# Miniprotein binders against Ribose-phosphate pyrophosphokinase 1 (prs1): the designs that were tried, part 6

Target 1, 284 residues: Ribose-phosphate pyrophosphokinase 1 (prs1), of Archaeoglobus fulgidus (o29666)
Amino acid sequence: MVILVGGTNGLMALKVAKISGLPLCYSHVDRYPDGEKYFRFASNIDGEDVVIFNSMHPNPDEIIFETLLIAETAYSNGARSVTCVFPYFAYARSLDTVKGEALPIKTVVKVLKAAGVKKIITVDFHLQENVFGVEHVDLTGMEKLAEYCLEEFSDSFTVLAPDEKAAFWAEKFAAKANCDVVALRKIRIDAENVIIDDLRTGVEGDVVIVDDIVSTGGTVCQAARIAKRAGARRVFVACTHAILARDAMMRILESGIEDIVSTDTILSPVSHVSVADVIASALS
Short names: E, the ipSAE of ESMFold2; O, the ipSAE of OpenDDE; V2, 0.75 times the mean of E and O plus 0.25 times the DockQ between their complexes.

## First folded at step 2 (miniprotein)

Design k4 (from k1 with E33L M37I W40A F44M L47F E51Y L63Y Y67E A73F E77L; at its last look DockQ between E and O 0.42; V2 from the best seeds 0.00; counts 0 for: pae E 7.3 > 1.5, pTM E .517 < .8, other shape alone 3.155 > 2.5, unsure alone 69.261 < 70, SAP 72.715 > 70)
Fold by ESMFold2-Fast, scan of step 2:
Structure k4 (fold): chain B 284 residues (1-284), chain A 110 residues (1-110)
Amino acid sequence: as target 1 above (284 residues)
Amino acid sequence: SPREQIDELARAVQELTDAIRELAEKGDPEKLLEAIIKLAEAVMRLFEEAYKLGNPELAEKAYELLEAIWELFEAILELAKKGSPEELRDAVQRLAEAIDRLAQEARELG
C-alpha cells in the first residue's frame, strides 16, 4: 500500500526502498525551454499511500514547488494520502521577526498543508518544535554520527557544542558515545563586542564538534580554534546537514580540523553516514 | 533534455577523472580535494538525470560511485597529513577505472 517517490532528490528514496523493500516509483522531472516545470509519475500510484522524498537543498524554492506539484499530482491520480520526508528542511532559521519581515517557515507550512500533505518527517529539524499543523515526526542522525566517529575518528573524545543551541544535538550524540559534553557560550561585553567562552578549564585528548548544520564553516572553525588553544589534540566535526557553502570545506581543513563527517540528508563528499535506515524504520 | 544532460555530465566526469589522475601523479593533496569535490558534484548530477530519465541501473551505478568517491576523499585527507603519493595514486587509479566504466555506460544510452 505504500509507494516511495523521489522527485529531483531521489537518492534517499532509493536507499530507503532498498532497506525497507517498499516499492519505488521513478518520476520524470524536467523543465520546458521557458523554465516551466514538468512532472509525471512513471508508475501507477492509484490507491497508494505516497511518500515523497525531497531535501530542501540546494534550491529550496524550486524543491518546495516541485513537492507541491508531486503532492497535487498524486491526489489527482488517486493516491490515498501524501507523506513528505524532508531529510533537510530549509527556512527553519528562526521564529522571531522584526516588523515588516517575512517568516518563510509559516508560508512553507501553509502551502504544504494546502497541497494535502498529511504527515511530515524530518531529520534533526533546526527549530526543535512542531510548527507544521500536521503530524510531524523528527528523527535524528546523532546516534549514527556518534557510531561513525567512535569507529573512524577516535575511540575516546570530548563533545563540544559550538554554541548553546547546538547543545541539544551534542547531548544526543554524547549520550550514544558515552562521553562528556561542553557547550561554548557567547558573552556580550557591549553592543559591538562579543567574547566566546574559551574553555577556561582546558580540555585533553580528542574533541568532536557537533552541530546540526554546517553552512559557511565559521562557527565550527571558531570552535576548533578555541578547542586547540584549550589543549585539544585532534579536532573533528560531525553534523547532520552538510550545506558546506562557498569555500567552507577548505576553510574547515585549514582551521586545524582533522576531518568532518555528515549524514546523507544533503549529499556532499563528507556525507558518509546514512539516515536511510532511521527513515525506513519510521515508515514501517 | 535529461538525455543531453547525461551525455554532457558523462563527458564532464571523464574530464574530471583525467584531471584527478594528473593531480595524483603530482602529489598535490589540496588540489586533489578540490577536484574530487567537483567530481562528486558531477556524479550527483548524473545520478539525478538518470533518476529523472527512469533509468534505475545507471542511477544505482552513479550511487555506488558516490560511495567510492567519498572513500577516496577520506583517503586524500589522511594522505594530506602523511604525504604518501604512491597510496594516493593507487586509490585514484582504482576509482578512475570505475568512473570510466560509468561514463562509457552513460554514453551508450544514446
Scores: ipSAE 0.012, ipTM 0.426, lowest interface PAE 8.0, mean pLDDT 80
Fold by OpenDDE base, look of step 3:
Structure k4 (fold): chain B 284 residues (1-284), chain A 110 residues (1-110)
Amino acid sequence: as target 1 above (284 residues)
Amino acid sequence: SPREQIDELARAVQELTDAIRELAEKGDPEKLLEAIIKLAEAVMRLFEEAYKLGNPELAEKAYELLEAIWELFEAILELAKKGSPEELRDAVQRLAEAIDRLAQEARELG
């Protein structure tokens, strides 16, 4: 088994290699002047199980194509199998579609299979189920996030799920932290406007808002405001995948959130928790 | 080439660092915050490009720098709220120096 570093999340791959003792596979990656990608294996992978590391941020389309190219090339060069590690897996927001609407996850899964990917490893996969039609291992960063929050944020807190779907993640987090979970209810008014129901009961002490993904920060900021109005002392945020745009980070800072932590599934300034050891264990 | 791209990113990081220094001197905390975020983004890109070039050492350093940037960012925010221009300047200067070192290392490896 060899670890190939993809175009993203290289530090994760390096950490996993160090922890697991698995060798790195070297490659040459370049671009032609017209933007076409060049890829070549620089090491012999004949007979090897190749593990491709690529997190699908910030350019999921590019990363998907890169992964397809590498996977197919791996087999052409004698690889026994290809496993993809996508710590963050994009295009997994919903399985629901309206007429005429694309379902990107279906397309992504189809092309990965066509390229010969045999196993997929993710961290806190948003859909919470195997949609791949191949072996799928979903790992979690929630336990490690909980440990971090207990050490760095507060020794006692209530976990707040910003919506009903987030309760799944919040429960995993809370189980490790040995604390209570409160879930907010989302009420959709229209396609664009979501109202979160107010906390029916007051919250005392510190609150940690837990979700798998923080993208625009709008959801966690709204939850933070609700928590503060309900009597929260301090409000923190913990998430696995921090897709923090510039505006998102500013919004979070202005919302009265005390601090935020994420994992290294996406490298960010708040990626204080590594899940490399969790991934390494899954490869062993 | 990837090397040219890293060099370009390193230059961009230096320019952002200079901008942050200037903003710190002017005492505009909002613009300063924006600039720091932009810098963090640039460093993340530099990290990714460094790794693509097979330079894990530089990538590791870039990650360490991101952590340092975050810590300094928090400190800067606190200082901005307290209205201590001198301490703010010092914090920004430390950040700038760290970034300059990274940028220089990136150029040398490119």
Scores: ipSAE 0.016, ipTM 0.442, lowest interface PAE 6.9, mean pLDDT 83
Fold by ESMFold2, look of step 3:
Structure k4 (fold): chain B 284 residues (1-284), chain A 110 residues (1-110)
Amino acid sequence: as target 1 above (284 residues)
Amino acid sequence: SPREQIDELARAVQELTDAIRELAEKGDPEKLLEAIIKLAEAVMRLFEEAYKLGNPELAEKAYELLEAIWELFEAILELAKKGSPEELRDAVQRLAEAIDRLAQEARELG
């Protein structure tokens, strides 16, 4: 049978268990005073197909190592298979490296595979391709975000992608919302600085800026200012993964952004849209 | 670690109380937003401890408080323009009391 296990960032396991009725295995997760990780199953998992939930924010290195411990411990205690659900998967910034740079996604994938992980489930994985060398199911929160925005923000809006890369997610969102998508272009000022070019045409009415990840908020704040200059009435933000510093939240709200929403792949003040039902469906 | 979590909760509640006073005096919601985020982080860590203890009832109670904190965050933003400082203080006091009860329940298990 399938049994769910949550690690340190495994709140999603509880949510999915409630929705699906699948059993939740409780565990003891702790740290020794010197920082070493401790883990022990508190329930019998012999003969089970174990599904580990562990979102990789804010502490990705701890979560990766903890997940290896849970996977190995599961097999040592008779698990038949191990699947990992990473609602947010870190270290997926790019596959392109400057000479001498580490490519940590390759290291992370290698150690997960070595621990016997058979299947990986993610939500709106940033690289948009299977880099894992094992079964990978990438789910999306964009339809749920679109439903929320239609109900809570505006019944009519234009979707704005803050750059060409974000258009991928913006199109999924817009298909559900049945609205137009406009993509902005980034203009590189120097090696570390980028601005977003102005819209070439005006925009009317409400605008929702859509991306998979919002971190410092700089990109969405620039996109919001551009949209307002182009004629937008109200500007909102929707993203799957809100990696918000506390000062980023205030910056976003003060930039003229009316409101922001994210999914619960990362716990935050704006994680109003749950993807637990999407994940539960993928496990049934 | 329960002692450390309780101390963190106490600091977060104090910061929230200070932030409400500053909002009433200056009308600036920045400290209130910061305090709410810190409180949410502290309750989330208590949820993690309850989860580690294998106590689903305690974990569920902590989860419900987390949801209440996120709802309060949105309500505070709406009230910052036209809200009553006394109404905000009352809401925060009730939340602080609920969090103190949860912390006591967790302490008695640990």
Scores: ipSAE 0.013, ipTM 0.383, lowest interface PAE 7.3, mean pLDDT 79
ESMFold2 (binder alone), look of step 3: mean pLDDT 69; pTM 0.619

Design k4c (from k4 with L33A F47L Y51K Y63L L77Y)
Fold by ESMFold2-Fast, scan of step 2:
Structure k4c (fold): chain B 284 residues (1-284), chain A 110 residues (1-110)
Amino acid sequence: as target 1 above (284 residues)
Amino acid sequence: SPREQIDELARAVQELTDAIRELAEKGDPEKLAEAIIKLAEAVMRLLEEAKKLGNPELAEKALELLEAIWELFEAIYELAKKGSPEELRDAVQRLAEAIDRLAQEARELG
């Protein structure tokens, strides 16, 4: 049968185990004095289909290596198959490179496949493209984020995508919220990118800025300023992955954004929406 | 209020201590898992309070507590697997003291 395994960032495995009723394998993860990883299954996984939970934040290199170690150890101890759930998948910034530049996503995918990972499950995968040489299921937190915003932030709003790539997630969010969506466009006029203000005709009422990732907060803060200038009453932010680097929260609050919500794919002060039941459904 | 969130954390710590005791006495990992989830939820509520107050230092400490809770969870099961009933009782006592220290640190922050 299926047995869930949590790594260093494995709180999601506990939540999914409770919802699904699937058995949870407790594991011992440690470091030797010289910094080398130690891993041991505390439960018997012989003959089981193993599902490893590890979100790739905050230390993606460590988490990737740990996941490889767990997968190899699972097969060495008799596992039938290994599936990985990465609620947040790092190194998926772009498929565009310049000469001499690394494309880390190719490396990560290659080593996961080499470790015998047969299936990968993600939530709101940034690239919006199939890059895996194994079965891939991408789930979404957008519908649950939309439900939260309608209940907790505002009963009526316009959805704003801070750039064209974010329109993909903003459209899913807006469909669930049954509201209008506007996407800001970024163009290069000089050495710096300039955002076209698609709200020049004005906006009334509340606005929710939707993106998949909020890291430094720069993009959502810029979008919030544009929305405020266009006449927005209150501005909120919803995202799947709240990286919130350093002072991002303070910058967001100082920009006049009323509040921000994220899913629990990354643990943060704003991770109020759980995707555990969405993941549990994918494992049934 | 920060006091209400700290009180919730203290309650969750007590529930975790009770679950650890049950694990040591009866070997019930389901009760332990439930208690740890409740403890993590209480710390997440502390994070929300830190956000409302605009206190990034409190938020960072709450995140550290969540990481420590996960490490304690793994350590508890490792000790339960290896330990005799006497070693499990000693481990439960040590873990309860460690969790109480974490709760104390949270109170000092808020």
Scores: ipSAE 0.000, ipTM 0.215, lowest interface PAE 16.0, mean pLDDT 77

Design m1 (from f3 with S11G K16E K20L E27L E30Y Y40E W42R R67F E70W R74A E77Y)
Fold by ESMFold2-Fast, scan of step 2:
Structure m1 (fold): chain B 284 residues (1-284), chain A 92 residues (1-92)
Amino acid sequence: as target 1 above (284 residues)
Amino acid sequence: GKVTIEVRITGDDPEEALELFLEALRLIIYQARKYGAEVEIRVTVDGKTVRIELEIEGLSPEEALEFAKWLIEAAKYIAERLGVKIEVEIER
């Protein structure tokens, strides 16, 4: 049987366990007085296929080290295999680097593999390709987000991708919503100036801006301004991962965006959509 | 003062013309900012036509005229080389 170990997103792990019927193995994670990590499985895992459940937010370094510790501890206690579910996977910004610059994704994937992780499951992984050197399954929250937007925001809208990379997720969302997609293009002129494609043909009615990650809110706020100038009536945002760093919520509220929704891959004030059933299906 | 420049590039695949024109724009923007000007740029792509709108604030009338001449000559060169149509409109 498969045992789910609740890490940093215990509510999601509990939902997945209930939907799938898989037993949830509780764990004790703590720190010694000097700050060193302590870990113990509360249940017997001997002979089990173990699923480790951790979303890499808000402290990705700590969560990564905890995951390595849990994986090693699982094998030391007789686990047959280790699969990791990372609903949100940090350090996936880019594969580009300059001389002397760290490439953290390379380090993270090497140490996960070295710890015996045989399979990794993610939701809307930013790099859009397998970098892990082990079996990788990328799930999507886009269909669930589209269902929510149709029910709660507007019964008819145009989908706007704020840049070309976001078009990948926007297309999945629009396929479920059965609507048109428009993608904005960004061209970097220099370090201080990025030119953004404008909507020439105009937009009527409601618009939903779709992206995988909302961090500082700058990208979605700029897209909202462009949509409003092009004639959009209402503008909404849907994203998989609501990091909402710094003053992001304030910027979004002030930009003329009417509402925002995200999934529970990261818990936030706007995480109204659960991907627990999508993840549960991948574990069966 | 404020200068608004609109450029339209028309052709079967205007992407190469756009890239060359952006190389010229990078040099022009660098010079304008070096002398304290503020620059805003918008690009719109619609099938076979690319529209570039450039707003520059803080240039003297003489500097604005010199940048406009440079842009027009760059547009002529690229249009001739790549067989595309480039239209430039300048409002001061």
Scores: ipSAE 0.000, ipTM 0.164, lowest interface PAE 20.3, mean pLDDT 79

Design m1b (from m1 with F67L W70F Y77W)
Fold by ESMFold2-Fast, scan of step 2:
Structure m1b (fold): chain B 284 residues (1-284), chain A 92 residues (1-92)
Amino acid sequence: as target 1 above (284 residues)
Amino acid sequence: GKVTIEVRITGDDPEEALELFLEALRLIIYQARKYGAEVEIRVTVDGKTVRIELEIEGLSPEEALELAKFLIEAAKWIAERLGVKIEVEIER
């Protein structure tokens, strides 16, 4: 028996609870005048397997601390186990650092494990490798995004991965859409200079650029310019996590990209595709 | 956009139903505020009827729909458990 608890991204947690049939635990969450957090389970969780549902956006530091507080509180009140669902997992930018530089993913993983988190479920986790030291299940939004693009954007297209790492997600998307994938390669000369391979053979018709994360929009805008130069008629973007930082939406639309869609792992004006059913299936 | 939700609870002891319904509302409101939505709540008690007016700014149409579905389900569950009448009206 699983009790679903949402501290952040409660709208997604509600969708998952409705689809899965899992009970949603009522909770009191508050903040004292000095800014200190307050949390209490309103439902009896003694002997229960607890699922905590939080996307790490916006304000990942606050969400991480909140998750730790909820996990500790669950065990203090008799929970048998704690599983965390993080549809979007922040701080997964890189596993490599220079001397003196923080590696936040290592810290986040360490404190989640210390809080007794037994299992972590993510959607399209950026690092593509197990870093948690606990059971990890990575789900994907790519099939749902492919279905949306076929219905709403174009009935026939070429999939473009803006770099080699994105090819992993682009292949899953393309398998569902039954189309070919072209991957751009990035050659880094130094911190300021990156060369991206051109589409020398050309491309016809519509193109969908597929990636896991769109943050500032720089990567997808560069890929769109390359696709347009190669002969693409229309360019669309599909991604799992629409961070859309700063002026990203304006930048994307001004670059000649026709439209963009993302999943609801992060709520945004373009989050038209729900992964709630994918997550619900993983919990049943 | 702006969403207005009015809830009416009627019964011999509507305060118990109000407490459970407020727990459901608090979960949603806390999460909505974490995503930048602004929420105002007004509660009026008049004899055997409790009225709750909830104004939310900053939710997308999809977010507003999911909030509405949850509140309706919570209202049905509480009404069945406590034998009160709960009516929910949503304007957007």
Scores: ipSAE 0.000, ipTM 0.134, lowest interface PAE 22.7, mean pLDDT 79

Design m2 (from f3 with S11G K16M K20F E23W E27A E30Y Y40E W42R R67L R74I E77L)
Fold by ESMFold2-Fast, scan of step 2:
Structure m2 (fold): chain B 284 residues (1-284), chain A 92 residues (1-92)
Amino acid sequence: as target 1 above (284 residues)
Amino acid sequence: GKVTIEVRITGDDPEMALEFFLWALRAIIYQARKYGAEVEIRVTVDGKTVRIELEIEGLSPEEALELAKELIEIAKLIAERLGVKIEVEIER
């Protein structure tokens, strides 16, 4: 009844197929010489409930268009329904805009709905609220990341959230690791943000900084400096989505962060943890 | 250069003293950053004691001394107003 389809991020679909036992549809994804997208199902999907896998990185605009193309092609070839799995969902930075400014999340949601997508599955969705006009299931990589950190980084640590929003994921991580959580607070003074850390007793031993996204590394590097000044011995980072833009990896390691781990929602040198099991369970 | 200022507030209403102190610090932080200094504030709460560490990088010795004088005066005013004990330590 259910058939998995991989787009540009085909590896996650393959991992999920292996775990779930669900069939994987082979397809051809390519470009014409002028750069226009080409897509064709190589397997029969007639009458099937199709689940499309595409993480919105590194080129979210391309991946979004590809997903729309696959969804439309599925329906024109007899699919009963289309569900999309976006392990990483781009354009979810903020719902705040100024006059004249685009709000891309609204556009993305509208076109996915228009293409007939009936359900969206994400992992650690940044906005932490349902912005979709369709069924939305948000999964988490936090438990898997916590297991990895206990096995590979340290057998005892304190979890540090670099800001209030990150506390949401840090609490899930810490519940699995059975450890304490400390959240840093930020205040805005004129044009600049100031971090207030309310560590009550300081920090002893190892610290794991937990966030959903690591992009430039600025936030986790600042949190690491605060942790070290509070008495942390070693500082590690765990995140769901390792964007690692620019020189983020070097910046992180040069800040004295011992190591970093992320999930395979985005493939990177530190994506040692897979969320395929979590996704497979959501499709069963 | 780097300047670390530690303020300890002890009393029945240390949270109220903290709010006044942070409000007064807004103008001081603005002045420090106008001169290209980077400011970080760390607040630790332990029972009835609130510890505030203010770390400032990039000030000249003269600018650091003037900032320290302003912070000490603010701490004295808060202590008098709220009946709390305030201790200030400055490390250059």
Scores: ipSAE 0.000, ipTM 0.216, lowest interface PAE 15.0, mean pLDDT 81

Design m3 (from f3 with S11G K20Y E23L E27L K34E Y40E W42R R67L E70F R74W E77M)
Fold by ESMFold2-Fast, scan of step 2:
Structure m3 (fold): chain B 284 residues (1-284), chain A 92 residues (1-92)
Amino acid sequence: as target 1 above (284 residues)
Amino acid sequence: GKVTIEVRITGDDPEKALEYFLLALRLIIEQAREYGAEVEIRVTVDGKTVRIELEIEGLSPEEALELAKFLIEWAKMIAERLGVKIEVEIER
């Protein structure tokens, strides 16, 4: 077994290799002047079970194509099997579509399977179910995030899920932190605007808002406003995947949120929690 | 092994792009050290060119070069996430 580093998240691959004791194979990933990808292995992988390590951010289309190229190149160079570790898996927004709308997750899983990928490992996969048609192992960063929040943010808090879907991750986080969970209900008036129900029962002390993904920051900023109005002293955010698109970090800091932490599934200024040991254990 | 790589930083606002790229590199380096990675990295700046010197025990010079390229890409990603579009061109 060898870990093969793709174009993203090589720091986590390094950590996983050190923890697991697995050899690490670097590769040249480049582009020709016309924009076409170039890929070449730096080490021999003949006869190896290959683990491709790649997070699908920031450019999921490029990372997906790169992963397909790496998988085919691995088999062409004698690899016995290909497992992919995608700490962050893109295109998992929804399984529901309207007439004429693409369902990208269906396309992505189809092409990964066609490229010979036999096993997929993810962390806090958004759809919370196996859609791949191959072996899927979903790990979680929630326990590590809870440990960090207890040590660095507050020794006592209430966990707030910004919507009912986030309750799944918030419950895992709260179980580790041994604290209460409150979930807000989202009422969608239209696809562009989301209303979050107010907290009527109140909240005391510190609050940690827990979600799997923080993209534009809109959802956590609204939840923070609601928590503050309900009586929260300090509000923090913990999430697995810190996409932090556009000016999200600035908006979060200006919304009354005291601090934010995420895992290293996506590299960001707030990715202080590593899930490398969780991933390493899954490869043992 | 030890490797040295030079990159030219460009973008819509080159001075802001360089500043954010360097900030991102610093964050990556400090994060790597926090988790006990045995990597020595030295970064120097000359105009719009950034020189990165990398020493890693147990890796070949070729493997160290590939890691240096990955670090550059991560720094670009973080800097873009902070709101600056960055183009990185490897010169050496």
Scores: ipSAE 0.000, ipTM 0.174, lowest interface PAE 19.3, mean pLDDT 77

Design m3b (from m3 with Y20W F70L W74F)
Fold by ESMFold2-Fast, scan of step 2:
Structure m3b (fold): chain B 284 residues (1-284), chain A 92 residues (1-92)
Amino acid sequence: as target 1 above (284 residues)
Amino acid sequence: GKVTIEVRITGDDPEKALEWFLLALRLIIEQAREYGAEVEIRVTVDGKTVRIELEIEGLSPEEALELAKLLIEFAKMIAERLGVKIEVEIER
């Protein structure tokens, strides 16, 4: 009774289909000449429980609208339920606002619920709390990233969290790798200037910096400089979501970071680790 | 089926773009190998231009299409972030 539908990340849906044995519904996703979205299911979904795969990058607004369109189209064509898998969930920056400022996460959540989405599955969701008002399952790529780093980067290392929030993911990674964790604190001087605490004790050997998101690369590059100054031999980066925005790729090349790996929650040149099996297990 | 991919990288400093593009190719090759495909790669460097040819045999039409889309997305991203021109030609 379950059928998978791929949206923006068709490879993830295909991989999950192969692992789980669940059927995959091919779909036609296009745009009219004026930019309006077109969607059609290529397979019959009548009576099925539909699982939509859409990672919210690089164009979260388009992907959100596409997800709503697919969900409504599914119900119009006889679907019994809609579950969404968002391997990367955008607009999860903060729950704090100033007067007059939008809180996009609340808007996105309300619209998904209004479209009849009954369950949401994410991977390493940034806010670390349930904001959805529907069933929410947050999975993790940390164990898979730890396995990759042990196999491909170094057989012995210390895990470094670039700030206190990252310690949540770094601890999961380190538990799998059976190694020590050190967390840095980020100190804000003003809107344009932030610093990260130095390591209080030196570090020896290889270091893997672990975070959920690498966006502009500023945080991980600063952490790499601190680790090198503290005595690290080689510095690697592991993250769930490789956004690699702006000059991040250039910063990483110039920072002394030896290598970087991410998961396929976002498609990037470094997305060597697949979370497809973790997602498949959540659907069984 | 057979897929041929030709890539040209042009710019003031194409070496950094080539590093990232080779990471992207490594990922594409790993995906193709997972699907049981056979891959042949040829790289030619001529001053400011790097030319890469990939021949991939054994992918289904759907698999070939998804990998082609992914490669084009990576090429666009790398070109934007590193300020180079990347041209991709795919023959299926």
Scores: ipSAE 0.000, ipTM 0.445, lowest interface PAE 10.7, mean pLDDT 83

